VHH binders against FH protein interacting protein FIP2 (FIP2). Designs and how they scored, part 2

Target 1, 298 residues: FH protein interacting protein FIP2 (FIP2), of Arabidopsis thaliana (Mouse-ear cress) (q9se95)
Amino acid sequence: METSSNLSSMVRLNIGGKKFCTTIDTLTIREPDSMLAAMFSGRHAMCQESKKGYVFIDRDGKHFRHILNWLRDGVIPSLSDPDCSELLREADYYQLLGLKDGIKDSRKEVGEVEAELTRIDIIKCIQTERVRFRGVNLSGIDLSKLDLSLVDFSYACLRNVFFSRTNLQCAKFRNADAEGSIFHNAILRECEFTSANLRGALLAGTNLQSANLQDACLVGCSFCGADLRTAHLQNADLTNANLEGANLEGANLKGAKLSNANFKGANLQRAYLRHVNLREAHMEGANLGGANMTGAIR

## First folded at step 17 (VHH; from k6 with A35H N58V)

Design r4
Fold by OpenDDE, fold request of step 21:
Structure r4 (fold): chain B 298 residues (1-298), chain A 121 residues (1-121)
Amino acid sequence: as target 1 above (298 residues)
Amino acid sequence: EVQLVESGGGLVQPGGSLTLSCAASGFTFSDYALHWYRQAPGKKRELVARITSGGSTVYMDSVKGRFTISRDNAKNSVYLQMNSLRAEDTAVYYCATPVFTDYLESWFDYWGQGTLVTVSS
């Protein structure tokens, strides 16, 4: 006798030509304020338009299976960005607020991982707690003009972070991902950037004296007017980097990749340029007095 | 005028302890972070410890677990407790306060005159 009650709750849907079968409970329980719940909760006359028992909804049925699965299991599907956008539109149409929120949250997890911490949170953390940003995602956050000296950002995601005019003396960025970050006029003395990704970062006007940039990805970085005296740049990738007017006195560039690097007007006095290839580097006006160029290709 | 005056330096044996003090004046002490630096003979000045206005502390790796920075806002003073001192800790120690200047759009440090710490058997 229990099998007969389940048939009475079956709903047949035609979504833009795609046919689906579900139950009243599926449509009404998880999202009670949704359009679907309203349609099938008995509050509104079910537009049984077709003799065949299907309720027609004039919408794209492409993602309707995901809607039903959400209503059944509460699981947000893993979709591409375009498909997520489409599903969001459908969710909005059906007023599935839980699904909308779930998709948005999942995108936040996949997309620009909203910085786990707001600027305010970081400031509070710096002021009150042991500042550990190791492995933290701070992407896109503004940390400009702060004193962050000695802070450890190792292994952190720092993509597109604003560090302009920030005091970062002796800060650690080991294996950090700081692609596109802005360090304009920041104090970076004795910082550790070992194996960090700084691709496309703006480091113009920075003080990088004695900084360790060994094995760092510095592709496309701007070091215009930067102070890199006695910096460690061994095996760093400076492809397409702009070092115009930079002070590299005593810097160690042994084994660095310098393809299309711009050293116009740079000070390279007593720099270690051992085993570098300068064929494609722009060296106009560079001061190479006392530089060690053993093994360098000119 | 901003003034920082260090005290407490002296001669100590390896494994010994010292407490340095820095008395500050000429600014709202409670609003600013305080730093301890040291400079060994023939070496560059290095940042040893930092304490924020809120009391959060950070240290260079070589002094972690041995040195403790603290502040007393009522006395406008910052302290550096140094334990388990080593020969390599021999240096002139300086108290500093970093200030961001809007006019220069850069950080500026006020410095004391320093106090000498000698660790020698």
Scores: ipSAE 0.808, ipTM 0.937, lowest interface PAE 0.6, mean pLDDT 90
Fold by ESMFold2, fold request of step 21:
Structure r4 (fold): chain B 298 residues (1-298), chain A 121 residues (1-121)
Amino acid sequence: as target 1 above (298 residues)
Amino acid sequence: EVQLVESGGGLVQPGGSLTLSCAASGFTFSDYALHWYRQAPGKKRELVARITSGGSTVYMDSVKGRFTISRDNAKNSVYLQMNSLRAEDTAVYYCATPVFTDYLESWFDYWGQGTLVTVSS
């Protein structure tokens, strides 16, 4: 009968004053190499004490219910960071390797693409002469406030990366996918973005002077107040981009797609606007003095 | 039309110094950034230093504090002062610039022929 089995295998635990009741099977099966399994798996002083009542363990019992639920059902609790750290310490004490790994795995963010390197890995790498992250997947990683000048990210997957306040001067992003990445207050002077995907990227207030954005996808980008003087934007797709107040003096926009682009108050003095369709753009207050508009549609 | 000519390479002992120069012609020099690249035997080219049209400079980490890039817009020249040279600095050094070419309506990367720097005792 189940009643007889439960009574004959029952264990009573006192963990730092908190009392629990469970079974030998619970304590031994899921984590057979744990300290708890060793204490209760056979003829042992602890097993003899359980037959006499409570087995005392001098540990904080605050999170022990989570340990028992893991041992019973394989459940990883959803806890705040302080509580999770406390549970991890207790899991380490009891040598509950499966629980430790489960806690660490449950804290990872799961998205469409998982990053191949951590921020710490990047910091270690940038101390070498040859810093290349060509073709790597770093999506979702926080690279803010680092000196990544001259770094080669060509062909990398950099979706939703945080580049805020990052020094990226002369960095290469040729054919990189940086969709949705955030560059607020980044230094991007003379960066190479040829054929990069920057759809929806946030570049407000950035310094992009002399950057090469030829053939880039800039759909839905924010360039509010950005400095794009002498930038190379030939054949770039600026559909739905917001360039309000941007400085594009001397920039080359030959053949750029400007559908619904917002140039309100932008400085386009001496810009090259050959073969663009300005009728599709919002030009209120834009300064076109000296611009080359050969073949442009107005 | 666009030409970049490097000079100043040679054999130098470890810890020594060398100054590379690059004379440029065929484009409006003051409008463009200039780069020094290097290529060690059996390796890909790597960017060593860059100087913008406005004079701002950027260096690879391994040469910071040892190498200095400068430009003289009046002489259409860019320089690389290399101090505290080490064996790993042995390479062919190239000056390079991306130039917007009106007849191609695009950027074209122009490279010099290179100058060999050998650091050996």
Scores: ipSAE 0.000, ipTM 0.139, lowest interface PAE 15.7, mean pLDDT 80
Fold by OpenDDE, look of step 17:
Structure r4 (fold): chain B 298 residues (1-298), chain A 121 residues (1-121)
Amino acid sequence: as target 1 above (298 residues)
Amino acid sequence: EVQLVESGGGLVQPGGSLTLSCAASGFTFSDYALHWYRQAPGKKRELVARITSGGSTVYMDSVKGRFTISRDNAKNSVYLQMNSLRAEDTAVYYCATPVFTDYLESWFDYWGQGTLVTVSS
């Protein structure tokens, strides 16, 4: 006898061609002020005639499963930014305020670690105050084309920061996290990147003359056409790095990890390649004239 | 034409003081940062101090607490007060102004001719 009462509460939905089955309780309890709640709470006569058929909603059904899961369990899905935006649009359409808030909050939690400072704040600091950004979270901000010479970014969170065409001469990035940052065409002469995380950073076209990149994580970095003359790259991890056409004249790469590093057309004249493994490195067209390769594995 | 002319260099004893001056012309002085560089014999040129257009100052670690960079916009001049001078401070000191060129989309420096500072007993 209990099985018959559960069938009476079943709702069949057709969302843009995608078919879903749920219950009246799912649609009406968690978000009582929603469109779905209004449709199925008995307030509108439309629910009685559809007892045997699908209720059609002319919306994209792509994310409707997430809507139902929210209504059932209160779980916010983990989605890509584009999908999240799409879901938000649907949530808005159905007037699911709780879901909207949840998505927004989750984006906050997955939060782009909001930079503690804005570009404007940084500009103001550079103009009026002693510029110390040590340990500061500047993730995702645009610092392109600024003069940031001698600025200390040590221990700072600089993930996905835009440093394109920035003057960073003698700037300090010791132990900084600059994963995914863009330094395209920046001046980085004599910068201190010791033990910095630069994973996936774009350093193409940069001037890194005499920069200290010792012990830095440079995995997957692009150094295409970069000037790395006399740079210190001791024990740096250059796995999967692209150094095509880079100038590494006199650079010290002692002990550097070079697995699958691309040195095509690179200038490595007089470079210190002591105790490196070049077996997996792409060295086509590289100039190794006068390079010290003592202990190198070829 | 941008011109930077350094002065004030000379011979000084260890522990002594010296003030360098740089007179600038050919650009809107108040709009640009000013840098002091130095180049010791056999060494690369290094950035010593910077003062922004707004007056914010930054120093290399080895000169912190000893050197002071300042500017006088009315005189189009930048100064480097050097105290507690050491033998390792011996170098040709250069005044420079970084300029961003829209055409090249890159920073470059205008330089003076430099002034020699010798710290010796």
Scores: ipSAE 0.510, ipTM 0.831, lowest interface PAE 1.0, mean pLDDT 89
Fold by OpenDDE, fold request of step 21:
Structure r4 (fold): chain B 298 residues (1-298), chain A 121 residues (1-121)
Amino acid sequence: as target 1 above (298 residues)
Amino acid sequence: EVQLVESGGGLVQPGGSLTLSCAASGFTFSDYALHWYRQAPGKKRELVARITSGGSTVYMDSVKGRFTISRDNAKNSVYLQMNSLRAEDTAVYYCATPVFTDYLESWFDYWGQGTLVTVSS
């Protein structure tokens, strides 16, 4: 009679094509405020209907085993820097705060310069007039879901900072080092990213309308589904950037480096693509209606 | 429910002054930025002034030096002092705020109904 009760707690997950089996307790106990906990705590009707099948989550399943292991045992995996960054992105997606903190702490032990300020410190600062974080080291800090509009982060070290769902409208990031930072679904309208290093940053789902990204290093950035309307991308390095499904209507990409950039399904209507080399860019399904392609190499 | 209610609009002569008010409710007022927008007939809505939760302000170029945005957190109100009004300032003025919605885990813009400002001799 005891064996039938254990089957009712089993959860089958399909994460981007990778199948996992776990329990409700694993998903709900260690990180109760996480997305996974919310999904399977019974609070949301979605979990009851899935009794007979796999719950599908459209995310990369590559590091999901580490997520499950964390949830089970509280073990932080030893990963390479790139893999760690990927895991952090997933942890952020699932809102696994403990895992995020654990990963960050493990990196600190490897000699990463500690942030000068904590999230709490930042929150306190925001409550004051004329907040400036110019030149400040905020590496690895979680600034997600905050209102940081008009804040000056110029020349700051923002490596691996979490800006997910943050309001950063009109914020300044001139010459900032934001390598590996996560801006997922952030509001970045009219931001200044001139000459900023955003290598490997996650900018998917962001609103970057009229943002200035001139001369920025955007190598390997993800802009999937981002709104880049009328953005300034002159001479930006978009090598290996993913702009799949991005809206670049009216954007200025004059002189931008686009080697192996992915524009599949992107809207480039009325974009300025002057003096760009598109030979290695992936342009399948891109809308180039009215784009200025004078001097472009195809 | 988030509510924004503008007041103070009316008819004013060129060179005159007017103060707009916006009363806010339904959210933690002190945590969010407040915006004034305006929409003139036949024109697009444009940002006039912004004040952050911390009190930092931004103005449209055409209103710099003439308009002042301020907030009173105790009264859950934002104000737009408009001096040296011009005919081109004629518009419906809207109060707005971006608010983070926990339920949807996203930022949403909330708007008032607007108040009409007419600058005419």
Scores: ipSAE 0.293, ipTM 0.721, lowest interface PAE 1.7, mean pLDDT 88

Design r4
Fold by ESMFold2, fold request of step 21:
Structure r4 (fold): chain B 298 residues (1-298), chain A 121 residues (1-121)
Amino acid sequence: as target 1 above (298 residues)
Amino acid sequence: EVQLVESGGGLVQPGGSLTLSCAASGFTFSDYALHWYRQAPGKKRELVARITSGGSTVYMDSVKGRFTISRDNAKNSVYLQMNSLRAEDTAVYYCATPVFTDYLESWFDYWGQGTLVTVSS
């Protein structure tokens, strides 16, 4: 057991039943624009006057130790892709931009496939009337915060590309390999992902309304809080995907593989779930009002 | 608040020309792509043309060579010059832009109210 001490006031946290002890300085200094900094700089009296001394946050505490270690000493944890996706979801919730950037930098270092073009090359290309990167290898590059709408990446190798906050509306990814790519807060409305490989991609908070994901590999993807209304997911492989809190109203999932997919709290109203196997899916709190489940297995 | 205001719609004969304008406010205009969409009666809304922040343009196939999208960053305006109009171009035309809002950390699609273009003899 380790006793923490600091010149600033001690804080006791209860994160979904897991208890932690830290300091106000830890919670406020490294990430001053975070939700945690706002809570404890703007709620100073509440932390000091609590009857039991615990501030409760209704979130999963599984990875909160990693958040505290980042806030304490800037450590980016080495996590498996599923655990990293879960940590990124919590980092998004607490608005920990420095932690998100650190994870992004760590993924770039792991992706060692040499890209054919640099970020500057891409910027130069999108300033012309030719907006196609078909078949190129751009793995590991940073394309965040760019306007790449209508760009054609069909057949491209895009492993571990950073698309965070990128406008990709109507972009084409047909048969592209985007394994492990990061799309946090990207706009992907009406994108064409037919037969794309998005294994392990991070799509939390994305706008995927009416996107075409037919036949895509979405194994292990995070769609936490994503907007997938009217998306085309026919025959997509969503094995182990995390769709917690996602909006799938009217989405077409006919024949999709849903083994071990997490639909906790998802909106599946009027979704087409024909010929899907739900036996291994996690459906706690999912809304299935009006869904077409003809031919679904249990 | 983001506002997009279309103008320039009206009745025109086949083969005629019309220029649509969209005045924008409430965001840094030069940083974002601008789009024209249209919706004919009984049909889904479809993308007509897009111009990126860098000036690159994309058109739907049926309007290539007839329509030209342009932008004037000094006037915060985007334009759609429509030539050689056909009956099939009859629709309500919408100016739109997806804007990223840092406070909400989300992309939002902002739309104008639309301007009606009728191509009829």
Scores: ipSAE 0.000, ipTM 0.293, lowest interface PAE 13.4, mean pLDDT 80
Fold by ESMFold2, fold request of step 21:
Structure r4 (fold): chain B 298 residues (1-298), chain A 121 residues (1-121)
Amino acid sequence: as target 1 above (298 residues)
Amino acid sequence: EVQLVESGGGLVQPGGSLTLSCAASGFTFSDYALHWYRQAPGKKRELVARITSGGSTVYMDSVKGRFTISRDNAKNSVYLQMNSLRAEDTAVYYCATPVFTDYLESWFDYWGQGTLVTVSS
């Protein structure tokens, strides 16, 4: 009789209400340094608390099938930018470095420019108190989990850079090209993004309190759940931006372009919305208490 | 009816200068950003410059320092000053603005008919 089989290593997952079945080997072998590998290494008996029990993980399960397929077969999905952004957020949470690298490689050809410095070069440079990378091309490099506060990236080419979990408080990005860059869980308080290009950047859940985004290109950005309290967004281009659930309390949006912007459930209390057109924006459930809408088109 | 009329295009030698104008009507001009786009033969249309209602400007990288966008709200006009022209600047240039129309309850991109700029070497 069979004494050990792959069926004895089976695990059931409930990821935010979506249910999956897989094996311990799948969860541990391809990405041995991942959060999933850590959770399920040697913990098989504890992971099934009843004969039919599920291990619950309080995350969005929408893209978890792509994570499992990567862990099974090494497949990198081809997704639209919004869906890719969401998958990258989950890949970062589970610490799936191989998947993140694969997605990053797939995106390198979008407006790419060769990087002039490596991550190690950056680490060596930031040991000084005031570091400036003005006009430098750093496109495509991984700057995640660094303390880059107060660093000056003005006029730099930063396309498709990983800034995940990076402290960028008070960093300067004036006129920088950061198209497609990834800022998941970054600290961006009081950053200077005046006239920066952030087209398609992934800023969901970031802390952007009091950031200066005046005149920035924010077309197609994801700000889902971001904290934009008291941010300066005067004349910014938010066309097609996703601000669902974002906190914009006290933010200054005077003259911002809001065409097809998604403000569903956003907090716009005491926001300055002078001279904006709100008719093209999706405002379902937005809180506009105390907002200044003088000259707004409603 | 929203109307955008470009003018000022023509033939110019490399290194030359040209000023494009766009006269706007049919909307409250001072409330809206104005854009210049261009479409080179066989290429996709691309944003060249944007000027916001407050007068702030953004440029594509290849034209920074060479092109200047400006607006005159009293004349309902937007301009593109093009200096140090290169062969790759050859394109049809379009003035554009997204304007909300109450009848359709939607934003539309309004475009002029375009003005041809040819830089021959």
Scores: ipSAE 0.000, ipTM 0.096, lowest interface PAE 21.4, mean pLDDT 79

